# Miniprotein binders against Catabolic L-serine/threonine dehydratase (CHA1), part 33

Target 1, 359 residues: Catabolic L-serine/threonine dehydratase (CHA1), of Saccharomyces cerevisiae (p25379)
Amino acid sequence: SIVYNKTPLLRQFFPGKASAQFFLKYECLQPSGSFKSRGIGNLIMKSAIRIQKDGKRSPQVFASSGGNAGFAAATACQRLSLPCTVVVPTATKKRMVDKIRNTGAQVIVSGAYWKEADTFLKTNVMNKIDSQVIEPIYVHPFDNPDIWEGHSSMIDEIVQDLKSQHISVNKVKGIVCSVGGGGLYNGIIQGLERYGLADRIPIVGVETNGCHVFNTSLKIGQPVQFKKITSIATSLGTAVISNQTFEYARKYNTRSVVIEDKDVIETCLKYTHQFNMVIEPACGAALHLGYNTKILENALGSKLAADDIVIIIACGGSSNTIKDLEEALDSMRKKDTPVIEVADNFIFPEKNIVNLKSA
Short names: E, the ipSAE of ESMFold2; O, the ipSAE of OpenDDE; V2, 0.75 times the mean of E and O plus 0.25 times the DockQ between their complexes.

## First folded at step 14 (miniprotein)

Design A2 (from w9 with S80T; at its last look DockQ between E and O 0.85; V2 from the best seeds 0.78)
Fold by ESMFold2, look of step 14:
Structure A2 (fold): chain B 359 residues (1-359), chain A 89 residues (1-89)
Amino acid sequence: as target 1 above (359 residues)
Amino acid sequence: SDPEVQKRIDEFRKRVEEVWKKAQELFDKGNTEEALEILFDLYLEIMKFWEETGDLRFLEIAFEVLERILKLEEEARELTLEEWEKREE
């Protein structure tokens, strides 16, 4: 595609004793540093084409994410020479604001949180366009079929790469991906369905404790909405999943794993030390299962043979530095130390607070 | 309309068909990336005239090229699926 890259599928050797063969899908090599290039690029291209057929207006692209979705929108627009405006929350790091601006996109800082930034975008930015000459393209971070279709292209690439590497698909015993709003997961399912593989290859969806909306929704038996997001994994930190995500997970009996923030950050830093790549906690959550095959086997419900293959989607992300991860880990170690120092053998029976949707 | 702008519009419409034929030949030979590259170069050239003139006819032509880019991208993925289906047979 002109808006996203074909990315490698490569064997990853994790340190330690022999285990299953892990292959990574390197979405960190996308133009925006994450898989978001696929879906958001596809949405923008298709929307632009539709606008030209149905009207005499020019497109402009609008996004409200100061993270991977907003950066992917800006990157795609830089490539396509389309105007792009991104409204980001006030807490958005200067590094991210600068990265988005350097694409040529207009960046407006407003709103304490994503929802406020999104409201400002719709009411104060999009409502000021001359609608007789401009047709807006609104970029949702995850909940749009064109986004899922774009993400599904990674499965076409995986199938092609398995063939070119002379690997039988029958050896693939699982695909591991992180789950935020569910856009990546939906794309993977749609890709697998295209090849008749969705019933044959189980998916393990990974979240961090504090933003585990997918896990909680599956346990409750209906979609839930979290009142508060308390995980460091900001890329997974949405209060809801798409309804399609819940439906797919029930249809295909998708497995769910929840990992603690400390463990994920330690994995991110370990991965950087061993393989010289900086990754976000969202990506580290999926990679954690490569380091900890017992967790993976428990989720799959079977032991992995040495020649079994597991594919991990290295979803990428460009919002943090090594310094950010080190500071987060230091903060978490300090919190543990005071609690441990009072030396009481208490077990907290509840690991999260969940808000069930009424009706 | 400006006769000079109309002349350039007519020239671009002709070039779109010429480049499209070349892109299809490259695609049929398996040179998908090169096929997309020549179409995308043309897209960007036309977009520059849109940006300079504000004449929507350039934007229309550019997005016709973009649509052809998308069709080739979709055809490339369909070839992968067709190959897979033969393998499963």
Scores: ipSAE 0.831, ipTM 0.937, lowest interface PAE 0.8, mean pLDDT 87
Fold by OpenDDE base, look of step 14:
Structure A2 (fold): chain B 359 residues (1-359), chain A 89 residues (1-89)
Amino acid sequence: as target 1 above (359 residues)
Amino acid sequence: SDPEVQKRIDEFRKRVEEVWKKAQELFDKGNTEEALEILFDLYLEIMKFWEETGDLRFLEIAFEVLERILKLEEEARELTLEEWEKREE
């Protein structure tokens, strides 16, 4: 593809007694350093083509994430030679701001968190464009069907790579992925559905404690929204999951695991030191199950055989350095982070929020 | 309209058809990546003229090329699915 790379599916040997064959899908090798190059790239391409059919306006791309989504949008626009504006929260690290800016994207710093940055993008940036000359392409970080379709290409590649390696798909006993807003997960499901595998290969969705909206939604039996995100895994730090994510999880009995921030950071550091690849907490959450097979087996409800295959989506990310991970771990050792009781930290989202008012 | 700009537009329209034909030939031979590459190179070339002139006609032609790229990517996916289905039968 022109906006994303085919990534390798490679066997990974985790330390300890092998309980299964783990394969990693290395989405860190995407142009933006994460899987978001697939979905966001697809959204931008399709949107650009739709705008072209009107023939009267120039496309401009707008995003409100200072993380992997904003960087994916900016990277896709760089590749496609499209103008891009990214509004980033004030808490966005200078390193990430610089990475986004270095793509040629305009970066505006506004808002304390994503929702405020997104509000600013819509009300102060997009509403001020000349709509006669410019057609805006709004890039949501996860909640768009074109994003899910783009992410689903990962499954096409997995199927091809399994075939080329002469591996039977029947040996695949699970796919492990991180869940934030559910965009990656939705893409995996849609990809599996194309091959009739969605009912055959269970997914284990992994979240961090304090961002575990998916887990909480499954436990409550309806989608919820967190009032506050407390996890260090800021890339998973969505207050909501897509409605489609909840529907798929119910349909296919998707498993949910919640890992503590400390354990995820320790896994990130461990993996970084062992394999010389810096891992973000979101990616570390999924990889944690490779180091801790008992957690995986408990989630699957069955023991894995040595010849069973588990695919872990190494979703990538660019937000953290090794120093950031070390500092985070040190901070956690010093502060008993108050566990916010889940009961006080969620609300039910209003059904009608899908009014993407077409500006 | 600048006659020189119009000449460039006409040239690109011809090149789109030529490159598309070549891309399809490559695709039919299983050279999907090369097919996408030649189309994308043409896209980028057209986009440079858009950036330089601001003329939306270049953008229109570029996005036509982009649509053709997406078509080939979709066809490649469909072929993968067909191969999968034949194996599971």
Scores: ipSAE 0.824, ipTM 0.934, lowest interface PAE 0.6, mean pLDDT 91
ESMFold2 (binder alone), look of step 14: mean pLDDT 81; pTM 0.759
ESMFold2, look of step 15: ipSAE 0.702; ipTM 0.900
ESMFold2 (binder alone), look of step 15: mean pLDDT 81; pTM 0.758
OpenDDE base, look of step 15: ipSAE 0.822; ipTM 0.933

Design A3 (from w9 with S80M; at its last look DockQ between E and O 0.86; V2 from the best seeds 0.83)
Fold by OpenDDE base, look of step 14:
Structure A3 (fold): chain B 359 residues (1-359), chain A 89 residues (1-89)
Amino acid sequence: as target 1 above (359 residues)
Amino acid sequence: SDPEVQKRIDEFRKRVEEVWKKAQELFDKGNTEEALEILFDLYLEIMKFWEETGDLRFLEIAFEVLERILKLEEEARELMLEEWEKREE
């Protein structure tokens, strides 16, 4: 592929009694270090092709994430030789700012959080471009069908790898992935639908406590928006899930697990030390179920056999160092983070009529 | 328009068709990655001329190459699906 890599599907041996065969899809090996290279790369390519039809304007890519999405946009633009501007929140770590800038992207620091950075991008950056000369490509971090389509290529590769390894798909008893805005999840579902597997292979969506919008939406029976994100898993820290995510989760009876920040960080550190690969909390949330098979079995509603296969999407990420994880764990030991009651921390999203106003 | 720029545009249009033909031949032989690589190399070459000149005609040609890349990727997926369906039957 041009904007993303084929990633390996490899058996992973977690410590303890093996209750199942775990396979990891190593999305950390993507150009941007996360699965975001698939979806965001696809969006940018398709958008560029659409612009070509008008032939009058040059493309410029715009993103508002200081995390994996912004870095994926910048990395894709570097590969495609496209101009990219990323607005990052003020809380964005210097290391991430530097990573994005080192792709050749323009980096603007504005806003306290993603929504403010996104507002600044739209109102102060994109609105000031010469629209006669430049056609803007806005990159949402997760809520775009082209992003989901790009992520679905992961399933194409999984099916191919299972086939090449002479593994029957019937042995796959679940796929574990992290859920933020739902973009990865939507891509997995769409990929599974393509192969007629969406009804056959259950997904376990994993979130961290304090950003568990997916779990809360499922419990309430409608999409919700969090007022405040309290989780350390800032890459999962979307206040909303896509509508498509909720619809798919209902249709396919997708399972939801919420893990405590502390447990996720401990898993991240454990995995990092054991396998010499630094993992973000978002990725650690999914991997936590490999270390804690009882949680997985409870989510699936059945015990796993030793010859059953569970695929864990190691979604990757570039935002955290070992030191960041250690400091996070130390901070959690010192502060009883007040558990915000869910009841006070969500609202019903306004039906954003996505007026695709054709600007 | 600079006659030299126009000459380069005409040369790239010819090369797009030549490389596309070669990419299809590679694809038909099962060498999908190589097919994509030669197309992408051409894309990058065209994009350099866009960067140097700012002439949108280079972008037009480059994005046509990207469209052809996506087409081959879609065809590769379709072939994989067909093979999958034949095994479940």
Scores: ipSAE 0.848, ipTM 0.942, lowest interface PAE 0.6, mean pLDDT 91
Fold by ESMFold2, look of step 14:
Structure A3 (fold): chain B 359 residues (1-359), chain A 89 residues (1-89)
Amino acid sequence: as target 1 above (359 residues)
Amino acid sequence: SDPEVQKRIDEFRKRVEEVWKKAQELFDKGNTEEALEILFDLYLEIMKFWEETGDLRFLEIAFEVLERILKLEEEARELMLEEWEKREE
C-alpha cells in the first residue's frame, strides 16, 4: 500500500526458558513507526475517495491524539499531500509534537487529556472550517471499521509469510497483541475471519494494570468504563474499548492477561539491551509473554510444545526514549511500597447499570 | 474556463488511462509494487496541480487515480485469498 508497509515476520529467540517458537510482526517498520499506519491510512484514503465523489469540497484531516494515532494520521497525510490538523494534550512530549509538525501537519496544543483535546478539536477547530469548500475527515484513534480493515492487512501478510516459509498455519497456537481501545485486536480478528482462522487460532490480549478495561469487561461480562487511568502505558490508556472488541472477544473466547507497569518497563529495557530496539510499554506488554512463557501457557490453557508457534504483534510506537523508560523504572523502584486496597475503578454505561453488586 | 487549464485536464485524463493500462499489465505479471508506484507518482503530480490552481477538477482526477490504487490493493488481497482457498481444498 502507499500509506503502509509490508512488514517482516521473523523468528525471535528469547533468552529466557521459552521452548516454543516465537515470531514477531515488526510494526515498528511502518511509516509512522507503528501498526496505526495501516488502519488510519486506510480510513483516510477511503474517506477522501467518498468525499471526492460529490465533487464540491476538498478533504481535510483532523485528529486529536498526541501519540501513535495522531502521528499516523499526519504521516499518511504527508504521503497523500492532504491537509492535516492534530490537536494534542498539553502533557504531550515536545519530541512527539515536533515529529508530528515535521510531517507538515498543523499541531495545536490544547486540553489536559485526550477528551479535552478532542473536544477542542471538534468545537474550536473543525466547527470553524469553511464548510462550503472543506469536508472534514475525523480520525478516531481506534473505533472505526475502516481502521480495523486496514489493520487486518497484517494477517494477509502473516499468512503469506508462513506459506513462503513452508510453515503450516496449524502450528500457530496463539497470537499475542496488546489491547487499548481494541482497534488492533479487531483488525486481527477480521483478518483471521477472512482466512477461516478466527475459531482456530486463539488471541491473547495483553494490558497493563490501571488501564485493563478489556480484562475487566470480560470478567464482568459487559463493557465497563474506567473512572481513572493509572498505567504508564499511555498508548493503551483509554477508558473504554470499542463495542466490537467486546463482541469479538466473547464470540471467539479471547484470552486476557494483565501485567504490572514495572514488569513491562523492565521488559522494554531488557529487550532494548538485548536487541537494540527501543519499544514502548504497549509493545513491551506483548513481548513480556515471550520472556515469560508460563503466563502465556496459563492464558492459552495448555502447555506449548517445542514446535508450536506463537506470533507476537510488535505493535511499535515512538512515544519514549531509553531515558524515559529508565527514569520511570527508577521512580517506581524508589516508591515501591505495598498497599492493600479493595477499590473499584469503573462504571457501567447507564443502561447497563442494574442489579450490580459492589466489588 | 481557462483554455490552458482545460488542456492540462484533458492531458491528465489521457495519461490516467495510459498509466492505468500499464499498471494493470504490471499487476497481471505479478509486479504489484511497480504498478502501485506508477499510479502513485501520477497521483502526486496531479495533486501538485490541484495545490497550484485550486481547480477541483485536478483533485477529482487525482482521487480517481487513488481509487484505482485502492482497487489494485483489494484485487491483490482477493488473489491471495483465492490461492489460500485452493490450497485448503
Scores: ipSAE 0.801, ipTM 0.929, lowest interface PAE 1.0, mean pLDDT 88
ESMFold2 (binder alone), look of step 14: mean pLDDT 83; pTM 0.785

Design A4 (from w9 with F63W; at its last look DockQ between E and O 0.63; V2 from the best seeds 0.00; counts 0 for: pae E 2.1 > 1.5)
Fold by OpenDDE base, look of step 14:
Structure A4 (fold): chain B 359 residues (1-359), chain A 89 residues (1-89)
Amino acid sequence: as target 1 above (359 residues)
Amino acid sequence: SDPEVQKRIDEFRKRVEEVWKKAQELFDKGNTEEALEILFDLYLEIMKFWEETGDLRFLEIAWEVLERILKLEEEARELSLEEWEKREE
């Protein structure tokens, strides 16, 4: 593809007794350093093509994420030679601001958190464009079918790589991925459905405690929205999951695991030191199950054999340095972060039909 | 319209068809990545002229190239699926 890279599927040897064969899908090798290059790149490309059919306006891309989504949008626009504006929250690290800006994207700093940045993008940036000349492409971080379709290409590659390596798909006993808003997960499901594998290969969705919206939604039996995100895994820190994510999870009996922030950061550092790749907490959450196979087996409801294969999506990310991870761990050792009781920290989202038309 | 700009537009329209034919030939031989690359190179070249001139006609031609890229990517996916189905049978 022109907007994303084919990534390798490689066997990873975790320390300890081999309970299964782990394979990692290295999405850190994407142009933006994360899987978001697939979905967001696809969205931008398809949107540009749609705008062409109307023939009268130039596309401009708009995003409101200071994380992997904003950087993926900016990177895709750099590749496609499209103008891009990213509104980032004030809490966005200078390093990320600089990374986004270095793509040639316009970066505006506004809002305390993503929702405020997104509101500013819509009300103060997109509403001020000359709509006669410019057709805006709004990039949601996860909740768009074109994003899911783009992410689903990961499964095409996995199937091809298994085939080329003469590995039977029947040996694959699970796929582990992180869940934020559910965009990656939805893409994996859609990819598996294309190959008739969605009923055969269970997914284990991993979240961090304090942003475990998926886990909570499954337990309650309906989608919920968190009032506050407390996890350090800010890239997973979506207040909501897509409706499609909940529907797929029910249909395919997707498993859910919640890991503590401390354990995830320790895994990130451990992996970084062992394999010389800096791992974000979101990616570390999925990789944690490679180091802790008992958690994985409990989620799957069965023991793994030595010849069983588990695929872990190394979703990537660019937001953290080693120093950031070390500082995070040190901060956690000093602060007993009060566990916010889940019961007080969620609401039921209004069935607002995402009128994508109101931009 | 600047006659020179119109000449460039006409040249690119011709090149789109030539490169598309070559991309299809490459694709049929299994060289999908090379097929996508030559189309994308043409896209980038057209986009430079759009950036320089602001003429939307370059953008339109560039988007036609993107549509053709997308088509080949979709066809490649379909072929992969067909190959999978033939082995599971």
Scores: ipSAE 0.612, ipTM 0.859, lowest interface PAE 1.1, mean pLDDT 90
Fold by ESMFold2, look of step 14:
Formats: C-alpha cells, sequence, structure tokens
Structure A4 (fold): chain B 359 residues (1-359), chain A 89 residues (1-89)
C-alpha cells in the first residue's frame, strides 16, 4: 500500500531458549514505526478516496493522539498530501511533537490528557471548519472497523510468508500480541477469520500490570474501565478496550497474560543488547514471552514441541530511547511503586444501547 | 490556463490509461507486485507536479491512480484467498 509497508516475518532465536520456533512480525519497519500505519493509513486512504470520488468536498484529517496513532495519521497524510491536524496533550514528549510536525502536519498542544485533547480537537478545531467545503476524517486511536481491517493485512502477509517458506500453518501454535485498546488484536482476529484460522490458532494477549484492562474485563466477565493507569507502557495505557475486543476474546477463548513493568523494561534492554533494536514497553511485553516460554506455555495450556511455531507481533513504537528505559529501570529499583488493588480501580463504562433478542 | 500546465495534464491523463492497461496485463500474468509498483511510481510523479504547481487537476489525476491501486490490491487479496481455499480442500 501507499500508506504502509509489507514487513518481514523472520525466525528469532532467543538465547537459552531451545524449545519452540519463534517468528517475529517486524512492525517497527512501518512508515510510522508501528503497526498503526496499517489501520490508520487504511482508514485515511479509503476515506479520502471516497470523499474525492464524490467530488463535493475536500478531505482533511483530524487526530487527537500524541503517540503512535497521531504519528501514524500524520505519516499517512504526508504520503497522501492531505491536510492533517493533530491535537496532543501537554505531557506529550517534545521528540514526538517534533516528529509529527516534521511530516507537515499541524500540531496543537492542548489538554492535560487524551480526552481533553480530543475535546479540544472536536470543539475548537473541527467545529470551525466549513463543512460545505471540507469533509473531516476523524482518526480514533483504535476503535474503528477500517482501522481493524488495515491491521488485518499483517495476517495476509504472514500466511503468504509461511507459504513461501513451505511452512505448514498447522505448526503455528499461537500468536502473541500486546493489547491496549484492542485495535491490533481485532485486526489479527479478523485476518485469522478470513483464512479460517481464528478457531485454530490461539492468541495470547499481553498487558502490563496497571493497565491490564483486557485481563480484568475477562476475569470479571464484562468490559471494565480503569480509574487510574499506573503502568509505564503508555501505548497500552487506555482505560478501556473496544467492545469488539471483549467479544472476540470470549468467542475465541483468547488467553491473557499480565507482566510487571520492571520485567518488561528489563526485557526491552536485554533485547536491545542482544539484537541492537530499541523497542518500547508495549513491544517488550510481547517479546517477554519469547524469553520466558513457561509463561507462554501456561497461557496456552500445553507444552510446546521443538518444531511448534509461535508468532510474536513486534508492534513497534517510537516513544523511548535506550536512555529513557535505563532511567525508568533505575527509578524502579530505587523507589517503591504505589499499589492499587484492582477491585478499587475500575468502573463499568457507559454501554451502547443495543436492542438484542435473547440468544 | 497555463499552456505548459495544460500540456502536462493532457500527458498525465493519457499516461494513466496506458499505465493502467500495462498494470492489468502484469496482474493477469501473476505479476501483482510489479503491477502495483508502476502505479505507485505514476502516483508519486503526478503528486510531485501537484506539490510544485498547486494545480488541483494534478491532485485529481493522482487520486484516480490511487483508486486503481486500491482496486488492484483488493483483487489481489481475493485471488490469494481463492488459492488458499483450494489448497485447504
Amino acid sequence: as target 1 above (359 residues)
Amino acid sequence: SDPEVQKRIDEFRKRVEEVWKKAQELFDKGNTEEALEILFDLYLEIMKFWEETGDLRFLEIAWEVLERILKLEEEARELSLEEWEKREE
């Protein structure tokens, strides 16, 4: 596609781990440095084509994320020569603001956190456009079917790569991905469904303690909303998952793993040392299972044979440097982290009104 | 109105149809990647003239190419799924 790359699926040998065969899907090679290019690029490109084909109005793109989603929107707009405005929270790192501006997008800093930035975008930016001339394309960070469709393209690529390497799909015993709001997960499920594999290949969804909304929702048996997010994995740090994510996880009995921030950061640094690639904690959470196959086997409910294949989605992201990770680890070793009991840290989000007949 | 710009517009409109025909021939022969690459190259070339001139007609032509890219990508996926289903049987 014009807006995202085909990425490699490559065998990864983890030191001291001679159990199963691990393959990584390298989403760090996307134009925006993360899988977000796929879904957000797909949403923007298809919306813009439709608007231009209609011929009545000009497309403009609006996003409210100062992280990987906002950068992916700006990157896609650069490639499509579309006007793009990104409103980012005040805490957004200067490096990320600069990266978004370097694409040619307009960046407005407003709001203490995502919801306030999103409100400012809608009330102070989008409300002021001439809707007779401009048709806005609003980019949600994860909860949009066109975003999931775009992410699903990685499964087309995986199936093609397994075919070209003469690897039987029957050898694939699991796919590991991190879960934030669930967009990546939804895309993987939709891709697997396309090939009739969603019932055959279990997914292990990985989160960090303090933003483990997916795990908690599954344990409670209904979607929850966290009151506070205390994990360092900011790209996983949403207070909710999409309703579709919950439904898919129940339908396909998706496994859930929660890892401590300290362990994830240590994995990120270990991976950088061993393979010379800087990764952010969200990606490190998934890679942690490659270094710690007993956790993976427990989640899958079975032992892995030497010729079993597990695919880890290396989701990418560009939120940190090696120095950032080292400083975070030093801080954790020197200070106690506040502990919040899960039962006191969630509410139930406002539900959509749905007229469903009994099942 | 500028005769040099109009000449380039006319040239690109003709080239879109020529490149599209070649892309379809490559696709029909199974050369999907090459078919998409010649369309990508044409899109990028037209976009450069849009950026240099500000003339919306270049942008409109570039978006016609982009629509054809999307159509071919969708057809390629459908073909791949047909091949997958046959191998599963």
Scores: ipSAE 0.577, ipTM 0.845, lowest interface PAE 2.1, mean pLDDT 88
ESMFold2 (binder alone), look of step 14: mean pLDDT 81; pTM 0.759

Design A5 (from w9 with E60Q; at its last look DockQ between E and O 0.90; V2 from the best seeds 0.84)
Fold by OpenDDE base, look of step 14:
Structure A5 (fold): chain B 359 residues (1-359), chain A 89 residues (1-89)
Amino acid sequence: as target 1 above (359 residues)
Amino acid sequence: SDPEVQKRIDEFRKRVEEVWKKAQELFDKGNTEEALEILFDLYLEIMKFWEETGDLRFLQIAFEVLERILKLEEEARELSLEEWEKREE
């Protein structure tokens, strides 16, 4: 592929008594270090093609994430030789700012959190462009059908790799992925639907406590928005899930697991030391179920046999160093972070009529 | 329009068709990655001329190449799906 890599599906042996065969999809090997290279790359490519039909304006790509989404947009633009501007929150680590800038993207620091950065992008950056000369490509971090389509290519590769390894798909008893805004999850579902597998292979969506919007939405029976994100898994720290995510989760009875930040960080460090690969908390959340099969079995509602296969999406990410993880763990040991009661921390999102302003 | 720029545009239009033909031949032989690579190399070459000149005609041609890349990627997916369906039958 042009904007993303085919990633390996490899057997992983977790410590302890094996209850199942775990396979990891290594999305950390993407150009941006995460699965977001698939979806965001696809969005940018398709948008560029749409602009071609107009033929009057030059494309510019705009993103508002200081995490994996902003870096994926910048990386895709570097590969495609497209101009890119990323607005990053003030809390964005210098290391991430530098990574985004090193792609050749323009980086603007504004806003305390993603929503403020996104508002600044729209009101102070995109609104100031000459719309007669420039066609803006806005990159949402997760809520776009082209993003989901791009992520769905992961399932094409999984099916091919299972075939090449002479593994029957009937042995696959689940897919584990992290859920933030739901973009990865939606892509997995769409890919599974393409192969008639969406009813056959259950998904276990994993979140961290304090950003578990998906879990809360399922429990309440409608999409919710968190007022505040308290989790250290800032890459999962979306206040909302896509509407499509909720619909798919209901349709396919997707399972939901919430892991504590401490347990996720411990898993990240454990995996990092064991396999010499630094893992973000978002990725660590999914991998936690490989180390803790009982949690997985409880989510699936059944015990796994030794010859059963579970695929864990190692979604990747590049925001954290080992030192960041260690410092995070140390901070958690010192501070009882007050658990915000869920009841006080969510609202019902207004049906944003996404006025698809047909630009 | 600079006659030299127009000459380059005409040359790239010809090359797009030549490279596309070659990409299809490679694709038909199962060499999908190589087919995508030669198209993408052409894309990048055209994009350099866009960067240098600012002439949107280069950008248009480059994005036509990009559309052809996406077409081949979709065809590859469809072939993979067809192969899958034949095995589940």
Scores: ipSAE 0.845, ipTM 0.942, lowest interface PAE 0.6, mean pLDDT 91
Fold by ESMFold2, look of step 14:
Parts: structure tokens; sequence; C-alpha cells
Structure A5 (fold): chain B 359 residues (1-359), chain A 89 residues (1-89)
């Protein structure tokens, strides 16, 4: 594709236990360093094409994320030669602001967290464009069907790579992915549905404690919204999941695993030491199950044979350094972090479709 | 309605059809990557004229090329799915 790469599916040997064959999907090789290139690139291309059909206005792209979604939007726009404005929260690290700005995108710093940055984008930036000349393309970080469709392309690639390696899909006993707002998960399900595999290959959705909205929603039996996000996995740190994510998980009985931040950071650092790849906590959460196959087997509800295959989506991400991870781990050992009970930390959100015309 | 701009518009519309035919030939031979590359090179060239002139007709032509890029990507996926369905049968 013009806006994303085909990425490798490669065997990964984890030290110690060899109870199954692990294959990693290397989304860190995307143009933006994460799977976000697939869905956000697809959304931007399709939206631009729809806009040009009237021939009266030019598109401009608008995103509200200081992380991988905003960087993916900026990267796609750099490649397509489209104007891009990204509003980022005030806590966004300078290195991420600089990375987004270096694509040629305009970066505006506003809002304490994502929702406030998003509100500022809609009310103070997009609402003030010259609508006689410009039509805006709004990039939601995860909750849009064009985003899910773009992410689903990784399943086309996985199926093709299994075929080229002469591996029967029947040997694939699970796919492990991290769940934030659910866009990656939705894309995986849609890809599996296209190949008739969604009922045959279980998904294990991984979160970190403190942003485990998916797990809590499944246990409660309806979507919830967290009041506070306390996990260091900022790429997973949304207060809600998409309604589609909840419905897919119930339809296909998707498994849910929650891992502690400390364990995820330790896994990230261990993986870097052993395999020379820097990963974000969101990616490390999924890789943790490769290091800890008992957790994976418990989630799947069965033991894994030596020739069973498990695919881990190495989702990528570029929002942290090794130093950031080391500092976070050190801080957690020295700091007493308040525990927020789940019963005290959620509400039931009002459902809404994100639409520029409704804002 | 600068006559010089209109001439360039007409030339690009002709080139889009020529490059599209070449891209389809490459695609039919299995050279999907090269087919997409020649279309993308044309897209970027037309976008430069849009940026330099501000004439929306260049933007329209560029996005027609982008739509053809998407069409080829979708056709490649459809062919792969057809092969998968055949093999599963």
Amino acid sequence: as target 1 above (359 residues)
Amino acid sequence: SDPEVQKRIDEFRKRVEEVWKKAQELFDKGNTEEALEILFDLYLEIMKFWEETGDLRFLQIAFEVLERILKLEEEARELSLEEWEKREE
C-alpha cells in the first residue's frame, strides 16, 4: 500500500519453555512505527477521495492524539502531501511533539488529556476553518469503520504468509493482541471473518491494570467508561472501548487478560536485552504471554502442543524510550501508588457517534 | 481559465489514462508493486501542480489517480481471497 507496509510474520523463540510455536507480526515496521498506519492511512485515503467527488473544496486532516494515532495521521499526510493539524494534550512529551512536527504537520498543544484535546480540535480548530474552501477529515484514534478495515489488512498478510510457509491455518490456536479502544481488535476480527476464521481462531485481548476497560466491560456485561486511567501503557489508556469491540468480544467469546504495569515494563526491558528491539508497554503486554505461556493456556482454556501456533501482534509504537521505561520501573519501586477499586472507577457512558457535523 | 493551465490539465488527463493502462498491464502480470509505484509517482507529480497553482482541477485529477490506486489494492485483495476460498474447498 501507499500508506502502510506489508510486515513480516516471523517465528520467535522465547527462552525456556517451548510449549508452542510463537510467530510475531512486526507492526513496528510500519511507516509510523505502529499498526496505526494501516487504519488511519486507509481512513485518510478514502475520505480524501470522497471529498474530491464534489470538486469544490480541498481536504485537510485533523487528529487529536499525542501518541501513535496522531503520528500515524501525520505520517500518512506527509506521504500523501496533504495538510495535517494535530492537537495534543499538554502532557505530551516533547520528543513526540517534535516527531509529529517533523512530518510537516501543524501541532497545537491543548487539553489536559485526550478528550479535552479532542474537544479543542473540534470547537476551536475544525469549527473555525473556511468551509467554502476546506472540507475537514477527522481522524478518530480507533472508532471508525475505515480504520478497522485498514487494520484488517494484516490478516490478509498473515493468511498469505502461512500459505507461503506451507503452514495449515488449523495449527493456529490463538492470536494475542493488546486492547486499547479496540480498533486493532476490530480489524483482526473483520479480517478473520473475511476468511471464515473468526469462529475458529480465538483472540486473547491483553490490557494492563488501571486501563482494563475491555476486561471490566466483559465482566459487567455492558460497556463501561473509566473515571481515571492509571496504567503506564498510554497507548492503551482510553476510558472507553468501541461498542463494536464489546459486541465482537461477546459474539466470539474473546478471552481477556490483565497484566500489572511492573510486569509489562520488566518484559519490555527483557525483550530489548534479549532481542535488541525497543517496544512500548502496549506491545510488551502482548509479548508477555510469549514469556508466560501458562497465562496464555489459562486464557485459551487448553494446553498448547509443541506444534501449535500462536500469533502475537507486536503492535509497535514510538512514544517511549528505554530510559522512560527504566525511570518508570524505578519510580514504581519507590512510590506508593493509590489503588482505585474497579467499582469506584467507572460509569456507563452515553453512546455517541463521532461526526464533525454533530459537533 | 488560463489557457496554459488548461493545456496542462488536458495533458495530465491524457497521461492518467496512459499510466493507468500500463499499471493494469503490470498488475495482470503480477507486478502489483510496480503498478502502484507508477500511479503514485503520477499522483505526487499532479499534487505539485495543485500546490503551485491552487487550481482544484489538478487536485481532482490527483485524487482520481488515488482512487485507481485503491481500486488496484482492492482487486489484489479480492484475488487473494478467491485463491483462499478455492483452496479451502
Scores: ipSAE 0.781, ipTM 0.923, lowest interface PAE 1.0, mean pLDDT 88
ESMFold2 (binder alone), look of step 14: mean pLDDT 81; pTM 0.747

